# VH-VL binders against Cytochrome c oxidase assembly factor 8 (COA8): the designs that were tried, part 142

Target 1, 167 residues: Cytochrome c oxidase assembly factor 8 (COA8), of Homo sapiens (Human) (q96il0)
Amino acid sequence: APERGAERRDTAPSGVSRFCPPRKSCHDWIGPPDKYSNLRPVHFYIPENESPLEQKLRKLRQETQEWNQQFWANQNLTFSKEKEEFIHSRLKTKGLGLRTESGQKATLNAEEMADFYKEFLSKNFQKHMYYNRDWYKRNFAITFFMGKVALERIWNKLKQKQKKRSN
Short names: E, the ipSAE of ESMFold2; O, the ipSAE of OpenDDE; V2, 0.75 times the mean of E and O plus 0.25 times the DockQ between their complexes.

## First folded at step 15 (VH-VL)

Design jg43 (from jf9 with light chain Y33R; framework fv_ebrasodebart)
Fold by ESMFold2-Fast, scan of step 15:
Structure jg43 (fold): chain C 167 residues (1-167), chain A 124 residues (1-124), chain B 108 residues (1-108)
Amino acid sequence: as target 1 above (167 residues)
Amino acid sequence: QIQLVQSGAEVKKPGASVKVSCKASGYTFTSYGISWVRQAPGQGLEWMGWISASEGNTNYAQKLQGRVTMTTDTSTSTAYMELRSLRSDDTAVYYCARDQLYDFHKGYSPFDYWGQGTLVTVSS
Amino acid sequence: QAVLTQPPSVSVSPGQTASITCSGDKLGDKYARWYQQKPGQSPVLVMYRDSKRPSGIPERFSASNSGNTATLTISGTQAMDEADYYCQAWDSDEDYVVFGGGTKLTVL
């Protein structure tokens, strides 16, 4: 079978980051930062005898991770795209080319870029507020289910202890 | 109002190629991907592949690998699916559907909006 | 290679509860989605992430997904619910989208 090594930094030919968990993993495994979201993905370990409640918690955590990854990948993409468009527009207005005489990408000075950052932050204010609201709701739900799983495990241990005492 | 509008019906001979278009409106095209799904007459749904509207990354169904190509034109918010070397068993209604932007986000974004479908008939 | 199995047909009387099953190996470990398709029309998403309803889908639609079986449940079934229903999941190992064979729901 092919070697497992060097997969932590793997990037597909199309530019998509890859995440490949170790074969002998018996725990959740954290991968390298995703190219688009800049967040580390988590591969969730699935126990052989996972309860329905444990499955529900794991799926909620996976769903929350996917939601979070999508939000930040989209935000970073939007930022980069709008930044490039802003720079291009301003250089065109000045009658300047997109490249310097040295062949590097032409850029705007910090004072000019401050206008872009102010516009970007202001128009994304409501989006950020909705993100924070949903983030808190999701973490509340995860905490709630973590509590339920903990109670289930305690109850199961008590039931098992009672059985041993009765025998 | 989110819409996906597909090109009209096509009649092709075996061995020909067909290119179906899917025009998106009502949302930021580059924030999503497009999946293509076909349905032969009286049969079920069959996934053909996916494309990212921002990066152009593709993932094709293995049985269609080498015969299908998916592309996008961000200036017109349009996705395209080209199927080559057509056979009679390629006769189907072809659908585009809005999907996730990145293939690593499995299961988060469903196929929430679908095009009206394009009937492709392959006959001698 | 994942395979999703649905019954070809389910019949119910108006006002009764319809149940459509979708079976696959460890399907409960994946997110199940459900689509409704009426003759001559495009599929419509009716359930996603196992049990969530999109805006515009009536509350009489509900779903579950556990173990090897996902179930779409339609309470108080109406004539307008007559359609083909398809389940869908992904194959995590192959990064491949899989549809069930479809179930024709008849309301008589």
Scores: ipSAE 0.007, ipTM 0.530, lowest interface PAE 10.9, mean pLDDT 81

Design jg44 (from jf9 with heavy chain S35D; framework fv_ebrasodebart)
Fold by ESMFold2-Fast, scan of step 15:
Structure jg44 (fold): chain C 167 residues (1-167), chain A 124 residues (1-124), chain B 108 residues (1-108)
Amino acid sequence: as target 1 above (167 residues)
Amino acid sequence: QIQLVQSGAEVKKPGASVKVSCKASGYTFTSYGIDWVRQAPGQGLEWMGWISASEGNTNYAQKLQGRVTMTTDTSTSTAYMELRSLRSDDTAVYYCARDQLYDFHKGYSPFDYWGQGTLVTVSS
Amino acid sequence: QAVLTQPPSVSVSPGQTASITCSGDKLGDKYAYWYQQKPGQSPVLVMYRDSKRPSGIPERFSASNSGNTATLTISGTQAMDEADYYCQAWDSDEDYVVFGGGTKLTVL
């Protein structure tokens, strides 16, 4: 059975203020930083007469963004979990509680935290190296398709000018 | 091989104290900590506290603070857990478990090896 | 004190997939651990840090942890898997360690 709570549904999607109506020249827009990845998502405008090549480029850019967002969301979550586990294990080892008398989270000194950051970076070096390799490959592909789209647009522009001049 | 061997079952009256031992073998005792976990008959697991075998630092569950004391004897590779002012609801199987301290390569993995358990019955 | 909620019982037929859940506020922001306990025996660590499997634990054991729910999954469940299963996480406030209430897995 449907519940009364359905009446309170917020139907307005967040970030809709940059809506681009059909038939206007419009640009992509950038949203607020994602809670987990800390990266700003790009919302792509889809023109009514998008070519198959333009569609391939847009989908490649969207897929790359999603891959990038997922990578950094997972990495930041892993970092956060690992950091909390490190802090808690060190506090436990010292016989200390998780909270200060003021109710705030107990912390480690700068030297201990520096050791954690150094080792976390070292431990994740290969993972970040593979990320950089994949990021390079994806950006190369995007640049290549951007070039194809640019050539297509130049060709279409030239063909339209020729047609107008002859007829 | 890695093994934790606990002392035998005990029957105590309310108000008494009990001291359970846990003898470790097969590894460097001082490189790990020991956690204590209890389980009342037919019920779940309850964490009691932890002790460092090297430093002797302890951390106890809030519910048991003031009634529990954990110690180690490095010469015999033995951990001890003493619970005072026993009540009938302290009747449980008491386990010791090895705490795998944080390592940057593998992280933290608690309770990788457990003792066989010690039944402590508190009855009048 | 943090509270981890598990269903008291889960039943599966041999060869089926068993799913045991563990729910807690913001549990996915912490690492979860899983223990197997057979009658009259000590608990055995079967999964650690959300999804890592200790040496000696069969590949049919897997786990995840996201949002408010951690899940232990046993694929191709066998009679030998019949046991009580406990989840564990770090307490957010005071005691470092909190256990779920336990789930009895029966293989029919």
Scores: ipSAE 0.520, ipTM 0.788, lowest interface PAE 1.8, mean pLDDT 83

Design jg45 (from jf9 with heavy chain S35E; framework fv_ebrasodebart; at its last look DockQ between E and O 0.34; V2 from the best seeds 0.54)
Fold by ESMFold2-Fast, scan of step 15:
Structure jg45 (fold): chain C 167 residues (1-167), chain A 124 residues (1-124), chain B 108 residues (1-108)
Amino acid sequence: as target 1 above (167 residues)
Amino acid sequence: QIQLVQSGAEVKKPGASVKVSCKASGYTFTSYGIEWVRQAPGQGLEWMGWISASEGNTNYAQKLQGRVTMTTDTSTSTAYMELRSLRSDDTAVYYCARDQLYDFHKGYSPFDYWGQGTLVTVSS
Amino acid sequence: QAVLTQPPSVSVSPGQTASITCSGDKLGDKYAYWYQQKPGQSPVLVMYRDSKRPSGIPERFSASNSGNTATLTISGTQAMDEADYYCQAWDSDEDYVVFGGGTKLTVL
């Protein structure tokens, strides 16, 4: 068998890590920031008597979290790759090496880096707009299903109260 | 059309020098750089260095530092690569390729167009 | 110096999907590039910045880059795709450029 922790070291695409909350948790647990997306993942509590509707809501929330983690992990990675490519290209154009005489990574001045940041933001503007639209759509769906779960719980409590009253 | 035309095959003795030329046409020569890559018979690609056609700034592979010199002649749109103190393991096809300088729209794409290659054989 | 490892050869029948891998430490943190070299010819750029195709490269060519491995995928492989394929990335240590050792793709 592998080490007890080995099977729990699962990562999503784009390097999103998985975390494990304390055993016997009876509420949602918030983990440390993911090293790739820099977002804190949430582990959702699963009730022993979870209804199909409650399960659907939980899975929707988990899926939304994975989508959000994936988006920001990819965005941060793209930023890092493009920044390094820009720096390498500019250093090469200047006839400079990748490292200084002291062995440190060579860098560009603040003005050139500012140009890169401005262009990167401009280039990714539409992508961020679509992300925001999808984020709102997903949160609307979650809120809608939260409402359905709430109604189901009210209905079930009402049914139990009627049964207690008739007994 | 964009084209890079290299000089013909060379046979050299160990210790000699070779100078390969790469004549560019179909684009503004000084707006791009030239990459140099070699390939020993039956082996992979090995980066040798790069030169700016406008400023003459160079970056050489560390393994070749001190033995290689890259130059350009803007008036003839020609790049040159001279390799000195030739050894038998310098036997290779030498390629020049155009370096597409970084552009925020296109990104960076080195080696976007390649010359036909120049076989340099080093033997006694 | 950074090393990019490719399988020496990959064989596929016409119409099958060919997959060529390129492995390097934290390669997915860098952009990967792919070149096609047919016998007796110069290399040709076929993929850049991980997954983008230059003009003139067929849609059956695609690529990805994640973790330690970049992959060039050729769907519906044709005889004309038979060639040596090289991956390339930026070297963050010594030189600007590092190439993989190359993969010979044989069709049929």
Scores: ipSAE 0.574, ipTM 0.822, lowest interface PAE 1.5, mean pLDDT 84
Fold by ESMFold2, look of step 16:
Structure jg45 (fold): chain C 167 residues (1-167), chain A 124 residues (1-124), chain B 108 residues (1-108)
Amino acid sequence: as target 1 above (167 residues)
Amino acid sequence: QIQLVQSGAEVKKPGASVKVSCKASGYTFTSYGIEWVRQAPGQGLEWMGWISASEGNTNYAQKLQGRVTMTTDTSTSTAYMELRSLRSDDTAVYYCARDQLYDFHKGYSPFDYWGQGTLVTVSS
Amino acid sequence: QAVLTQPPSVSVSPGQTASITCSGDKLGDKYAYWYQQKPGQSPVLVMYRDSKRPSGIPERFSASNSGNTATLTISGTQAMDEADYYCQAWDSDEDYVVFGGGTKLTVL
């Protein structure tokens, strides 16, 4: 995680970090939801003294975010296009117009829409299974690297304390 | 092989009516719809309407509502489009096309096969 | 009312890649379809549902649709590809169908 309490010490400070001019500049940023994926992007902070292991973790998180955003942007768009095409085709078959007498966009009732939802899920079942598998694999790897970074930071603190006692 | 064969060219006077036929072969006629499109000389494509080959349900372009009638005869696998109260700006090539309704595997594909076109000339 | 705008003409040399655009408000939120019409002939479906190619259409034809623009691409363009090309999408406001104005592809 990014260093906290840059202005004041807390229970678990790194203590050695030098990258905290304005507080927001020292932390990852969460942006507004992406229009296409509906996911909030994280803008990752890159400290000057980032270790090779910390860089690996950051890049893995960036790659996972990009992969996840691309998947859901594609799925949301496909779902929307398929849904509208299904609705339009069913309305057309019934001899109905695209708009009601009041000018609102014509829709199908919940019973009619259930056929679409069932078939869309069935058609995309395997794709979503592979997505879920890959999502868990990526999140496990991220968690594993977070643990390795945490141990690296503890080890560096111990080396610093041992060097201080030796002097 | 899927084919849509249309009736021959016609010359009409303003105020008359025209009825264009579209005979389908090589597929199950009642499982698809028929779309109608026209193209004035040197102009683009203009959608006219749609008819269900099975049920006879129709949907007409708003600009043509009241002047156009589309019908089918399932015994001959033939669709018809009648345009009434002809004007000189109705001079065009009139096309029929097959409409693949939404299928969960194939999706939706309007205009997947087209007839050869029927030239209707409206001249005084 | 929805409007699909195409360039009136595109010229390419034989063997080069032709690119025909179709622009409409939020067109990337809809499926786009492409038709080829050779002089004196009826239109033929060449691409459907943004990027799908019907059986019998050469692999030289491809298409994409994103944002406000759909694009038909013909690689290795041949003299036989000289034709008018129309895009088409659903018109959700008034009628079921809207066509683009057409693009004349010339192969010099």
Scores: ipSAE 0.545, ipTM 0.807, lowest interface PAE 1.5, mean pLDDT 84
Fold by OpenDDE, look of step 16:
Structure jg45 (fold): chain C 167 residues (1-167), chain A 124 residues (1-124), chain B 108 residues (1-108)
Amino acid sequence: as target 1 above (167 residues)
Amino acid sequence: QIQLVQSGAEVKKPGASVKVSCKASGYTFTSYGIEWVRQAPGQGLEWMGWISASEGNTNYAQKLQGRVTMTTDTSTSTAYMELRSLRSDDTAVYYCARDQLYDFHKGYSPFDYWGQGTLVTVSS
Amino acid sequence: QAVLTQPPSVSVSPGQTASITCSGDKLGDKYAYWYQQKPGQSPVLVMYRDSKRPSGIPERFSASNSGNTATLTISGTQAMDEADYYCQAWDSDEDYVVFGGGTKLTVL
């Protein structure tokens, strides 16, 4: 079995803008898009009487969110770096500097950029396939636990109704 | 084999000019750029500028603006760097290096091949 | 102009792991390149685009970029690895190539 070289995940700086929801919120909050991942973080509400199953669901959601944030932060950073080098190199090949004689930033045409995007996507296709697979697995797990929590809540409500009828 | 061969050592007086050559072989000269870097004795690497071999477009380090001129001769696959108004602090080994074009598979690797260096000594 | 800061020297025993850092503003948003220079020789590219290794460079050479710090790592350092190491990046705003001050690696 070929040893999967542990791709040392370059930990993008965890500068997730810690949007702090209001302390009295009884709901999940959606923060602004993260500057690196461009994903909106969700701040999960923690109920006072959180069940072990609810806690497990919350943790799974949080872990999945963090995983997703890291993936896209890294992907966006890689994309940005490669794009910048592509543009620079292509301009050099054309004998163009980064700045035009008018001082404007030199840009490539839409066709050249389309080629870059196509090749970038092609190169990262397998990575995206793995991401999608893992995304589905995580979301299925979350959905499964959501169902369990829903059943638990129904059961608890039924037990409370029975106790009230017996008194 | 890819090779960059530079001209021999030069001794110049202050105020003089020096022209260093860099002959490229083993690759399509016009498909790449040439970078120039210098290194003073016991010091680090200092970027001087680059030239496109195909178009002749240049970008020079701000510190050297007005004193440096880079040129290429495509017929001989040779790059030239001229430095004018030489000072004692211009005493250095001057390197040419190949600037690689962006490759979608390999990426961009500037300075992948270097010349052997040319010692320029500026002395009174 | 962007400045890349390297430690002036790093010492390591044979067989140990050497780490050379390069820090700079916004270096995390750029690719880092690494060069080895032995005394009296021209620089040699040893790492490109943060973590890519050119052909002919030993596998003991690796590099990473975290935040605004690039790191060159030499595992199982050998006597032949004694050299000056320079990081390099490109400033896209000014179209300027920046080298670090260099790090002398000594194998003790």
Scores: ipSAE 0.659, ipTM 0.860, lowest interface PAE 0.8, mean pLDDT 90
ESMFold2 (binder alone), look of step 16: mean pLDDT 89; pTM 0.921

Design jg46 (from jf9 with heavy chain S35H; framework fv_ebrasodebart)
Fold by ESMFold2-Fast, scan of step 15:
Structure jg46 (fold): chain C 167 residues (1-167), chain A 124 residues (1-124), chain B 108 residues (1-108)
Amino acid sequence: as target 1 above (167 residues)
Amino acid sequence: QIQLVQSGAEVKKPGASVKVSCKASGYTFTSYGIHWVRQAPGQGLEWMGWISASEGNTNYAQKLQGRVTMTTDTSTSTAYMELRSLRSDDTAVYYCARDQLYDFHKGYSPFDYWGQGTLVTVSS
Amino acid sequence: QAVLTQPPSVSVSPGQTASITCSGDKLGDKYAYWYQQKPGQSPVLVMYRDSKRPSGIPERFSASNSGNTATLTISGTQAMDEADYYCQAWDSDEDYVVFGGGTKLTVL
């Protein structure tokens, strides 16, 4: 009988680190690579006097990060699932088992795997094109709002300087 | 067009053997595999094994290894499943089902066509 | 040996959405397949490779597979959908096929 999930679970090791920004947060915090997407998450700093434009920019960046993380987590899962299925089916067609005599997972040679990689890329071409289009749209929007925020900050500094000009 | 036609019902005594046939038509027999699945009265589906029609390679469910043999006859486009040392709990409807095997250009295939089933009754 | 768990029965009224689940350890890492079986008939493929529908299967059938649970969803359920439904996956480590225990869908 293969190993199954038991009602009694293994205790999690002490000292497991979670993505947690430092208590003093004067800028954005960049965490370790996500387990599924392999991308580093960003925790965005929220200033005490955040303007509506700054809030809109931050939320756009947060939404873009979530979208990007989800896309690559799903893509990596799909790749792994289809790769294992391809290897399994090819070994089955050859009449070979899934394990070698040494107990290691049986694998296909580089020539055989090249067929999988080419088909996976071809099959996912439209998906990747839509991802790239959305990625560019999101980055153009982020750049646009970054420009607006920069102009707002310049304007606010000029206004404050002018009000302080009265001796 | 695509059809799998199985042999008729069988009544066997405990300890006997049964051989069920599955005749394929409407497709290139050697391009596909055949799975065998059984279903005891009022119970669910139980996978028994598969065979490649081209090479004759087989893989059997572990609990049936040593009792089951799957073969094909490419000249008649027919798959066979023989189950030996029959017990009363082998009473079931036995199905054959087509599996494309993995063809990278066609993708992984499910059990897309099934035979009509063969009732095998094991009783005194 | 991988085990796929389905509820033994699900009941819905005509026109309502039926949801049939299939649970297995890391099932979302495998492809899930769904078969419909009416009394005295052979199983019929209704969904394959998690969410794909064969030609001839109505658009009201849909499916998903994520984490430990695959789900078959039938929108606007009709009396003709009353049947036993089986999920299926490949146990790649063991090179075996695994079926769920089946769910009897009753439409009133």
Scores: ipSAE 0.000, ipTM 0.490, lowest interface PAE 17.2, mean pLDDT 80

Design jg47 (from jf9 with heavy chain S35T; framework fv_ebrasodebart)
Fold by ESMFold2-Fast, scan of step 15:
Structure jg47 (fold): chain C 167 residues (1-167), chain A 124 residues (1-124), chain B 108 residues (1-108)
Amino acid sequence: as target 1 above (167 residues)
Amino acid sequence: QIQLVQSGAEVKKPGASVKVSCKASGYTFTSYGITWVRQAPGQGLEWMGWISASEGNTNYAQKLQGRVTMTTDTSTSTAYMELRSLRSDDTAVYYCARDQLYDFHKGYSPFDYWGQGTLVTVSS
Amino acid sequence: QAVLTQPPSVSVSPGQTASITCSGDKLGDKYAYWYQQKPGQSPVLVMYRDSKRPSGIPERFSASNSGNTATLTISGTQAMDEADYYCQAWDSDEDYVVFGGGTKLTVL
C-alpha cells in the first residue's frame, strides 16, 4: 500500500465552498476570496490565556470583518441583479429579443451601459457614504483597542517581572 | 415569507434507500445552503451534512460517509437527501434547514429556517 | 471533534430567570448558537453567534459565550418558553456541526 502522502484524498470531510483553516494554527489564517464579496476572510488566532480586553478586540475585528463581508456580498448581488433587469428592460424597449441570431445573450454597448452605472452610483451614493463613515469609525475603534491591548501587555509583563523579584 | 416544505412520511425496510425532498420558497435559493439534521425518537439533534445551492458542494458527517448523498435542483428550488442501506437505527425525523450566508471568522452561519420534518421509519 | 455538554433539565417558576449552560473545550473561541424545540415541532433559532437575537425572538432571551461555557438566559420566563433547548457550534478545525445533548426547560 502506498504512503498516504503520495495519494489523493478519496473524500474531503470539509466543504469545498467553505473556509476551513489549518487544524492548529498559532497565527491568523487568511482564506480565499469570497465568491460574492470578493474579500478574503481571516481566521483569528486565539491565545490560551486571552484577556477580556484581548477578547473584546478580537470580537470587534471579527464583527467588523463580517459587517464588511455582508455589505459587499449584498452590494455585488444587488449590482448584478439590477444590471440584468436594466439590460432586459432596455432590450424590451427596443423591441429586441433576449437572444441574438447565434443564440448568444443579447447585450448593450458601453454607451448604453453608462446610463445604468450612472443610475446605480447615484441611487447608492448615500448608502456608500454611510458605509465609508461606519468603516472609518470601526477602523478607528480597532486601532484604539489595539493600542489598549499593547499597553496592557506591556503593563502585565512589567507587573509579572516585579512580582517575581519581590517573591 | 421564507418557507421550507419537506416530502411526506416514509416507511422502509432494512437495506432500502430513502430520498427526502425540501422545497424552498420566499428567498433566492442559490444564495444559501441547506443543512440536514435528524432526530431519533426521544433523542437529540444529529447533524448529517450540508449542501451549497449555488455550487452543489457538499460536506457530510463522517459517520454517514458512503451512505448519504445530498443534491439540489436549482430550477425547482429543491434540495434532496438520499440515505442508503437503511438500518433500524436510521428511524428518525429528518429536517432540512436554511444555512445563512457564511460566517467568515468562526466557520458557518446559523440555521435560521427549518422544514417541518419528515418521519422515516425503518422496520421489517 | 468538539463535544458540547448541557444539563438534561432545568426547572423555573414563571417570571424567574432560567439559565441553560453549554460546556465545551475552548467553546468561547467558537461561535455558539441556540435552538428551541417544542414537542412535535421543528427547532427554531433563538440566539446566534454567541449573543445575537434573530428578528421575532423576544428581548427576554439573551446569551453569552466565554472560556469553556456558553449560557442561554431567559429573563421573566413564561409558560410558552417551556421547550427543549439545544446549543450548537462549528468545529473550527474541522468542518463539522456539533450539537449539545439538549436541555428540557420546565416552567411550573
Scores: ipSAE 0.000, ipTM 0.492, lowest interface PAE 13.7, mean pLDDT 80

